# Ledger of designs, part 43: VH-VL binders against q8ixk2r445to577

Target 1, 133 residues: q8ixk2r445to577
Amino acid sequence: FFGMLQNKGLTDYCFDYNPPDENQIVGHQVILYLCHGMGQNQFFEYTSQKEIRYNTHQPEGCIAVEAGMDTLIMHLCEETAPENQKFILQEDGSLFHEQSKKCVQAARKESSDSFVPLLRDCTNSDHQKWFFK

## First folded at step 15 (VH-VL)

Design d55
Fold by OpenDDE, second read of step 15:
Structure d55 (fold): chain C 133 residues (1-133), chain A 120 residues (1-120), chain B 107 residues (1-107)
Amino acid sequence: as target 1 above (133 residues)
Amino acid sequence: EVTLKESGPALVKPTQTLTLTCTFSGFSLSTYGMGVGWIRQPPGKALEWLANIYWDDDKYYNPSLKNRLTISKDTSKNQVVLTMTNMDPVDTATYYCARLRYGDYYFDYWGQGTMVTVSS
Amino acid sequence: DIQMTQSPSSLSASVGDRVTITCRASQDISRYLAWYQQKPGKAPKLLIYDASELQSGVPSRFSGSGSGTDYTLTISSLQPEDFATYYCQQYYDWPYTFGGGTKVEIK
């Protein structure tokens, strides 16, 4: 699966990554932004290694969850996917993080203009449902 | 202007089936993202969500009542119909239909509501 | 199901008073929270959505705040037409659920 990773509940919002430096693509937080289908900031790939890859640049980035955190941070992809980069995109659209046993949820920040994917307890919320478009 | 209006029987006997119709204007269920939901409120009690239907005929039901509820739409008539089987006095309430949007699951426009009494 | 607990269930206030109503969710609902006003014999009216967004046509004396599990509706200066029952609603998780309501009465 590849393309825009769009949230079901938060209509018209997609995974978005825009690093400040194109040569330094790791270490920043993945956010949610209006799906626009332009550029490469919203292009992701779900791989057979259960990675969510940001492959706009080489080396490729993979979404990871750091210890004790609930945010999605871009790390470098590795030959063997580390445990903190493994996700299961379920048939029902839930995106399950194996290590934390949490689901990725579209969450609102204090400002109504800002949204981020966060790890939360898995529920039946459409805000935890994702699909590639 | 968006308007909704509920219609149906004011009195239903126990075990009978309630059929309510929501007739609306100012929007269409042929429009992407549009939805209509039903909410009920027993006298002096809080609100309870019943069911939603959307432009693409996707339907959602309250799990506690799912086996008793059926929601459908007639887009050409701007109508949504809710049926509820095996009515009981505990189902006595004011029933509202209201507009919502997919992704925005709050109700921005409501009908005036119709009181339904279940009694033998 | 997510339980929404409103506090208080009722309160008495005077015109001009600052009124605060609280809604607590049984789990984090990520600001997917709406507030409604209902007057006797009338349908609920949407006041606030997305926890803090004011619905069009609603007076600015109404405001919403909160995050996680705790949310607040505030009326900065109560007006005569504000005596009503207020409900919160979460739309984070299916099924959608409402709070038990808060009746704002005249003192």
Scores: ipSAE 0.150, ipTM 0.771, lowest interface PAE 2.9, mean pLDDT 93

Design d56
Fold by OpenDDE, second read of step 15:
Structure d56 (fold): chain C 133 residues (1-133), chain A 120 residues (1-120), chain B 107 residues (1-107)
Amino acid sequence: as target 1 above (133 residues)
Amino acid sequence: EVTLKESGPALVKPTQTLTLTCTFSGFSLSTYGMGVGWIRQPPGKALEWLANIYWDDDKYYNPSLKNRLTISKDTSKNQVVLTMTNMDPVDTATYYCARLRYGDYYFDYWGQGTMVTVSS
Amino acid sequence: DIQMTQSPSSLSASVGDRVTITCRASQDISKFLAWYQQKPGKAPKLLIYDASELQSGVPSRFSGSGSGTDYTLTISSLQPEDFATYYCQQYYDWPYTFGGGTKVEIK
């Protein structure tokens, strides 16, 4: 699967990554933004290694969850996907992080116009449902 | 078990400052993502959000009351303190503290509330 | 600020009745909505979050639905302990705001 990764509950919002330096793509948080499909910022790929890849420049970035955190951070992809980069996109649309055993949920930042994907306990919330478009 | 309890004066004179303390257990504000908020409710009226404080000492206030509100925490005592200056009879209400989580801005556990009357 | 309008402000019902309460937001809040139950002299209790997710420990007779600006709390079969005031709350945009409440009384 590849393309825009769109949330069901937060209508018209997609995974978005826009590092301040395009030559240094790791270390920043993945956010949610209105789906526009322009450029590389909203293009993601779900791989057979259960990675969510951000395919812009080499080396490629892969979404990871750091220990003790609930945010999605861009790391470098590895030949063998590390445990903190493994996700399961299930048939019901839930995006399950294997290591934390949490689901990715669309969430709001307080006092901000921004939204972000966060790890939460898995529910049937539409905010935890995702699909590629 | 998560519990919260509000404490403070039941009566405040106009123009005085209200200081309320929320003492909680079952969770810690040293835990990433944890937050405590204050909500008030005038008698027979709806709920109004006042302020939030989080584990990292980030603070948020109701814009309509921001200049009158100060929220702080003592993590070691599991306490959150709210001060509200220049109290007026219109501020008479039951004041609640409640737990929330950053990113989940609903309140899953509430204190029993403390009634504050502003009167001369 | 986002305004939350609840309807009705009050209703009378009997045990066993199906009760429906509506909450309308002044703009699309994308299901960032919670429902609370409040009994006289008690603190609010969280019932529903994310418009339709049942809080742990809440009876299954409670359900939430809706999208966009319009949301509904439903009690499939009203029980004696369900007579209370119910509030909705949006957390789509800061500051977070509550509805005016709906009092469910005994007929």
Scores: ipSAE 0.852, ipTM 0.945, lowest interface PAE 0.6, mean pLDDT 95

Design d57
Fold by OpenDDE, second read of step 15:
Structure d57 (fold): chain C 133 residues (1-133), chain A 120 residues (1-120), chain B 107 residues (1-107)
Amino acid sequence: as target 1 above (133 residues)
Amino acid sequence: EVTLKESGPALVKPTQTLTLTCTFSGFSLSTYGMGVGWIRQPPGKALEWLANIYWDDDKYYNPSLKNRLTISKDTSKNQVVLTMTNMDPVDTATYYCARLKYGDYYFDYWGQGTMVTVSS
Amino acid sequence: DIQMTQSPSSLSASVGDRVTITCRASQDISKYLAWYQQKPGKAPKLLIYDASELQSGVPSRFSGSGSGTDYTLTISSLQPEDFATYYCQQDYDWPYTFGGGTKVEIK
């Protein structure tokens, strides 16, 4: 699967990554932004290694969850996907992080116009449902 | 079991400062993502959100009342304190504290509420 | 601020009736909508969050639906303990705002 990764509940919002330096693509947080499909910022790939890959640049980036965190951060992809980069996109649309055993949920930062994907306890909420478009 | 309980004066004079304390159990504000909020309800009227405080001491206030509100926490005592200055009869209401989580700004557990009457 | 408008403000129903309460937001809130039940002299109780997710311990006769600006709370078969006032709340944006309430009274 590849393309825009769109949330079912938060209407018209997609995974978005826009590093401040295109030559240093790791270490920043993945956010949610209105789906526009323009450029490279909203193109992701779900791989057979259970990675969510940002492959618009070399080296390729993979979404990871750092220890003790609930945010999605861009790391470098590895030959063998590390445990903190493994996600299961289930048939019901839930995006499950294997290591934390939590689901990716579309959430708003309080007192902010920004939305972000966060790890939360798994529910049937449409805010935890994702699909490639 | 999650429980919350509000405490404070039942009667406040106009222009005085209201101080309410929320004592809770079954969870901790040292836990990542945890928050406590205050909501009030005038007699026979709807609910109004006042303020939130989170595990990391981040604080948020209703903009309409921000200049009058201060929220703080004592994690070791499992307490959250709300102060509201320059009280007016219009502020007469039942005041609730309730639990919420960052990213989920609904309230899953509530205290029983404490009635505060502002009168001379 | 996002305005939440509930309808009706009150209704009369009998045990066993299907009851429907509506909540409309002044803008799209993307299913960031909760429903509460409040009985006289008691604190609100969370029933539903994220528009349709049933809170743990809440009877299955309660259900929520909706999207965009329009949401509905449904009680499939009203029980004696369901006579109360119900409130919706948006958690899409701060300040988080509540509807005006719907009082469900016995006919």
Scores: ipSAE 0.907, ipTM 0.956, lowest interface PAE 0.5, mean pLDDT 96

Design d58
Fold by OpenDDE, look of step 15:
Structure d58 (fold): chain C 133 residues (1-133), chain A 120 residues (1-120), chain B 107 residues (1-107)
Amino acid sequence: as target 1 above (133 residues)
Amino acid sequence: EVTLKESGPALVKPTQTLTLTCTFSGFSLSTYGMGVGWIRQPPGKALEWLANIYWDDEKYYNPSLKNRLTISKDTSKNQVVLTMTNMDPVDTATYYCARLRYGDYYFDYWGQGTMVTVSS
Amino acid sequence: DIQMTQSPSSLSASVGDRVTITCRASQDIRKYLAWYQQKPGKAPKLLIYDASELQSGVPSRFSGSGSGTDYTLTISSLQPEDFATYYCQQDYDWPYTFGGGTKVEIK
């Protein structure tokens, strides 16, 4: 699966990554932004290694969750996907992070117009439903 | 078990400052993502959000009351303090503290509330 | 600020009745809505979050639905302990706001 990763509950919002430096793509937080399909900051790939890969740049980035955190951070992809980079996109649209045993949920930052994907306990909320478009 | 309890004066004179303390257990404000908020409810009226404070000491206030509100925490005591200046009879209400999580701005556990009457 | 309008402000019902309460937001709140139950002299109790997720320990007769600006809380079969005031709350935008409440009374 590849393309824009869109949320069901937070309608018309997609995974978005726009690093400040195109040559230094790691270490920043993945956010949610209105789905526009322009450029390359909203193009992701779900791979057979259970990665959510940001492959429009070289070297390629893979979404990871750092210890003790609930945010999604871009790391470099590895030949063998590390445990903190493994996600299961389930048939029902839930995006499950294997290591934390939590699901990715669309959330809003307080006192801002920004949205971010966060790890939460898995529910049937449409905010935890995702699909590639 | 998560519990919260509000404490403070039941009576405040107009123009005085209200200080309320929320003492909680079953969770910690040293835990990533954890927050405590204050909500008030005038007698027979709806609920109004006042302020939030989080584990990282970020603070948020109702803009209509921002200039009058100060929220702080003492993590070691599991306490959150709310101060409200220049109290007026219109501020008479039951004041609640409640738990929330950053990113989930609903309140899953509430204190029993403390009634505050502003009167001369 | 986002205004939350509940309807009706009050209703009378009997045990066993199906009760529906509506909450309308002044703008699309993208299912970031919670429902609370409040009994006299007590603190609000969280029932539903994310428009349709049932809080742990809440009876299954409670359900939430809706999208966009319109949301509903449904009690499939009203029980004696369900007579209370219910509030909706949006957590989509700061400042977070509550509805005016719906009092469910005994007919």
Scores: ipSAE 0.902, ipTM 0.954, lowest interface PAE 0.6, mean pLDDT 96
Fold by ESMFold2, last read:
Structure d58 (fold): chain C 133 residues (1-133), chain A 120 residues (1-120), chain B 107 residues (1-107)
Amino acid sequence: as target 1 above (133 residues)
Amino acid sequence: EVTLKESGPALVKPTQTLTLTCTFSGFSLSTYGMGVGWIRQPPGKALEWLANIYWDDEKYYNPSLKNRLTISKDTSKNQVVLTMTNMDPVDTATYYCARLRYGDYYFDYWGQGTMVTVSS
Amino acid sequence: DIQMTQSPSSLSASVGDRVTITCRASQDIRKYLAWYQQKPGKAPKLLIYDASELQSGVPSRFSGSGSGTDYTLTISSLQPEDFATYYCQQDYDWPYTFGGGTKVEIK
């Protein structure tokens, strides 16, 4: 799948990646932003290795979650996808992180205008449902 | 089993500072993502959110009360403390502490509440 | 601040009745809505989060629905222990605000 990864419950919001330096695309948090499709910040590929790739830039990035954390951050993709970069987009729309056994949820950063994807125990919440457009 | 309990004075005089302690068990604020918040309910009226504190010591306040509130924690004692300055009779309410998780700003376990009357 | 308006403020019902309580937000809250039950002298108890997700240990006769600004709590067959006041709460934006409550009384 390739396109804009949208949230069902937080309507009109998409995965977005906007690192402060185009030469330093690693280590920054993925955010949620109003879907617009302008530029390259909102286009991701879901691969056969179960990666979510940011491949409109070079070098390509893959979304990861560090052990014990709940935030989605950008790492460099590897030839064989490491466990912390594997997500299963299930038939019901849930986005399951294999290593942590948690699901990606849309949430507001406390007392902020910003929304982010973060890991939570899996539920049937529409805030845990995602689709490509 | 998760429990929370509020403690503090039942009566304060106008202009005094209120200090409330939430003592909890069955969870820890050393756990990533955990938080405790304070909510009050004036007699016969709606609930009002006051403040949240999280495992990482980040603190957030209701903007209408921000200048009057301070929240802090002692993780080793499983305690959260709320102070509210310049109390007024309109602040008479039952004060609750409750558990939440960062990102989910609803409260899954509540203390029994403590009634605070501001008069005299 | 997002204003939460509940209706009705009070209702009378019999055991076995289907009860519906509504909550309207002053702006789109994108399903960031919780429902609580509060019995006299007790703290609120979480019933529903994210508009429709049932909290663990809550009977399946409780359900939530809605989107945008309009949300509904339904009790499919009212039981004696369900006579209480019910509150909605939005957690979309701070300050997190609560509705004024709906008191469900025995008819």
Scores: ipSAE 0.800, ipTM 0.921, lowest interface PAE 1.0, mean pLDDT 92
Fold by OpenDDE, last read:
Structure d58 (fold): chain C 133 residues (1-133), chain A 120 residues (1-120), chain B 107 residues (1-107)
Amino acid sequence: as target 1 above (133 residues)
Amino acid sequence: EVTLKESGPALVKPTQTLTLTCTFSGFSLSTYGMGVGWIRQPPGKALEWLANIYWDDEKYYNPSLKNRLTISKDTSKNQVVLTMTNMDPVDTATYYCARLRYGDYYFDYWGQGTMVTVSS
Amino acid sequence: DIQMTQSPSSLSASVGDRVTITCRASQDIRKYLAWYQQKPGKAPKLLIYDASELQSGVPSRFSGSGSGTDYTLTISSLQPEDFATYYCQQDYDWPYTFGGGTKVEIK
């Protein structure tokens, strides 16, 4: 699967990554933004290694979860996907992070117009349902 | 078991400052993502959110009351304190503290509430 | 601020009845909606979050549904302990706001 990764509950919002420096694409947080389909910042690929890959840049980036954190951070992809970069996009639309055993949920930053994907205990909430468009 | 309990004066005079303390157990404000908020309810009326404080000491206030509110925490004592200045009879209400998590701004556990009457 | 309007403000029902309470937001709150139950002299109790997720320990006769601006709380078969006031709350935007409440009383 590839394209825009859109949330079901937070309607019209998609995964978005826009690094400040195109020559250094790792280390920043993935956010949610209105789906626009323009440029490269909303294009992701779900791979056979269970990666969510940001492959519009070289070297390619893969979404990872750092220890003790609930945010999604861009790391470099590796030949063999590390455990902290493995996700399962399940049939019900949930995006499950294998290492933390949590699901990706769309959330708002308080007192902000910004939204972010965060790891939460898995529920049936539509805020935890995602699909490629 | 998660519990919260509000404490403070039951009676406050107009123009005085209200100080309420929330003492909780079963969770800690040293835990990432954890927060405590204050909500009030005038007799027979709806609920109104007042303020939140989180594990990282970030604070948020209802903009309509922001200039009157101060929220703080003592993590070691499992306490959150709310101060409200220039109290008026219209501020008469039951005041609740409740638990929430950052990103999920609903309240899953509440204190029993403490009634505060503002009167001369 | 987002305004939350509940309907009806009060209703009378009998044990065993199906009860539906409505909450309407002044704008799309994208399912960031919670429901609370409050009994006289007691604190609110969380029933539903994220519009349809049942809080742990809450009986299955309670359910939430809706999207956009319109949401409903349903009690499939009213029990004696369910007579109370119910409130909705949006957590989509700051400041967080509550509905005016719906009192469910005995017919």
Scores: ipSAE 0.923, ipTM 0.960, lowest interface PAE 0.5, mean pLDDT 96
Fold by OpenDDE, last read:
Structure d58 (fold): chain C 133 residues (1-133), chain A 120 residues (1-120), chain B 107 residues (1-107)
Amino acid sequence: as target 1 above (133 residues)
Amino acid sequence: EVTLKESGPALVKPTQTLTLTCTFSGFSLSTYGMGVGWIRQPPGKALEWLANIYWDDEKYYNPSLKNRLTISKDTSKNQVVLTMTNMDPVDTATYYCARLRYGDYYFDYWGQGTMVTVSS
Amino acid sequence: DIQMTQSPSSLSASVGDRVTITCRASQDIRKYLAWYQQKPGKAPKLLIYDASELQSGVPSRFSGSGSGTDYTLTISSLQPEDFATYYCQQDYDWPYTFGGGTKVEIK
């Protein structure tokens, strides 16, 4: 699967990554933004290694969850996907992080117009349902 | 078991400052993502959100009351304090503290509330 | 600010009845909606979050549904302990706002 990764509950919002430096793409947080399909910021690939890969840049980035955090951070992809980069996109649309046993949920930053994907206990909320478009 | 309890004066004079303390257990404001908020409810009326404070000491206030509100925390004591200046009879209400999590701005555990009456 | 309008403001029902309470937001709140139950002299109790997720420990007779601006809380079979006032709350936008409440009384 590849393309824009869109949320069901937070309609018309997609995974978005726009690093400040195109030559250094790791270490920043993945956010949610209105799905526009333009540029490279909203193109992701779900791979056979269970990665959510940001492959529009070289070297390629892979979404990871750092210890003790609930945010999604861009790391470099590795030949063998590390445990903190493994996700399962379930048939019901839930995006499950294997290591933390949490699901990715669309959330708003307080007092902001910005939204972010966060790890939460898995529920049936549409905020935790995602699909590639 | 998560518990919260409000404490403070039951009676305040107009123009005086209200200070309320929320003492909680079963969770800590040293935990990433954890927050405590204050909500009030005038007698027979709806609920009104006042302020939130989080583990990282970020604070948020209801814009309509921001200039009157100050929220702070003492993590070591598991306490959150709310101050509200220039109290008026219209501020008469039951004041609640409640737990929330950053990104989930609903309140899953509440204190029993403390009634505050503003009168001369 | 987002205004939350509940209807009806009050209703009378009997034990065993199906009860439906409506909450309408002044704008699309994208299912960021919670429901609370409050009994006289008590603090609100969280029932539902994210429009339809049942809070742990809450009986399954409670359910939430809706999208966009319109949401409903349903009690499939009203029990004696369910007579109370119910509030909706949006957590989509800051500041967070509550509905005016719906009092469920004994018929």
Scores: ipSAE 0.923, ipTM 0.960, lowest interface PAE 0.5, mean pLDDT 96
Fold by ESMFold2, last read:
Structure d58 (fold): chain C 133 residues (1-133), chain A 120 residues (1-120), chain B 107 residues (1-107)
Amino acid sequence: as target 1 above (133 residues)
Amino acid sequence: EVTLKESGPALVKPTQTLTLTCTFSGFSLSTYGMGVGWIRQPPGKALEWLANIYWDDEKYYNPSLKNRLTISKDTSKNQVVLTMTNMDPVDTATYYCARLRYGDYYFDYWGQGTMVTVSS
Amino acid sequence: DIQMTQSPSSLSASVGDRVTITCRASQDIRKYLAWYQQKPGKAPKLLIYDASELQSGVPSRFSGSGSGTDYTLTISSLQPEDFATYYCQQDYDWPYTFGGGTKVEIK
């Protein structure tokens, strides 16, 4: 799958990656932003290795969750996907992080204009449902 | 079992500072993502969110009241403290503390509440 | 601030009735909506979060639905212990705001 990864419950919001320095794509948090379809910040690929790739730039980035954390951070993709970069995008739209056994949920950063994807215990909430547009 | 309990004065005079303590058990603010918030309910009126504090000591306030509120915690004692300055009769309400998780700004466990009357 | 309007403010119903309570937000809250039950002299109790997710330990006769600005709490078969006041709360945007409540009474 390739395109904009949109949240079902937080309607019209998509995965977005906009690092402060476009030449340093590693180590920054993935955010959610209004889907606009313009530019390259909102285009991701779900691969056969269960990666969510930011591959409109080189080097390619893969979304990861670091041990003990709940935030989605950009790392470099590797030849074989590390376990912390593996997500299962299911037919019901849930986005399951294999290593942590948690699901990706859309949440507002407290008292902020920003929304972010966070890991949470899996539920059937529409805020944990995602689809490519 | 998760429990929370509010304590503090039942009666304060106008202009005084209110101090309320939330003592809780069955969870800890050392746990990543955990938080405690304060909500009040004036007699016959809707509930009003006041403030949240989280495991990482980040604090957030209702903008309409932020200049009057201070929230703090003592993780080792399982306590959260709210102070509210310059009390007025319109601040008469039942005050609740309640548990939440960062990112989920609804409250899954509530204390019984403490009624605070502002009069003089 | 997002205004939350509940309807009706009160209703009378019999045990076994299907009860529907509505909550309208002043703007799209994208399903960031919770429902609480409050009995006299007691604290609110969370019933529903994320518009439709049932809190653990809440009976399955409670359900939530809705999207955009319009949300509904339904009790499929009212029980004696369900006579209470029900509140909605949005957690989409700060300050988090509550509806004015709906009192469900016997008869």
Scores: ipSAE 0.741, ipTM 0.907, lowest interface PAE 1.3, mean pLDDT 92

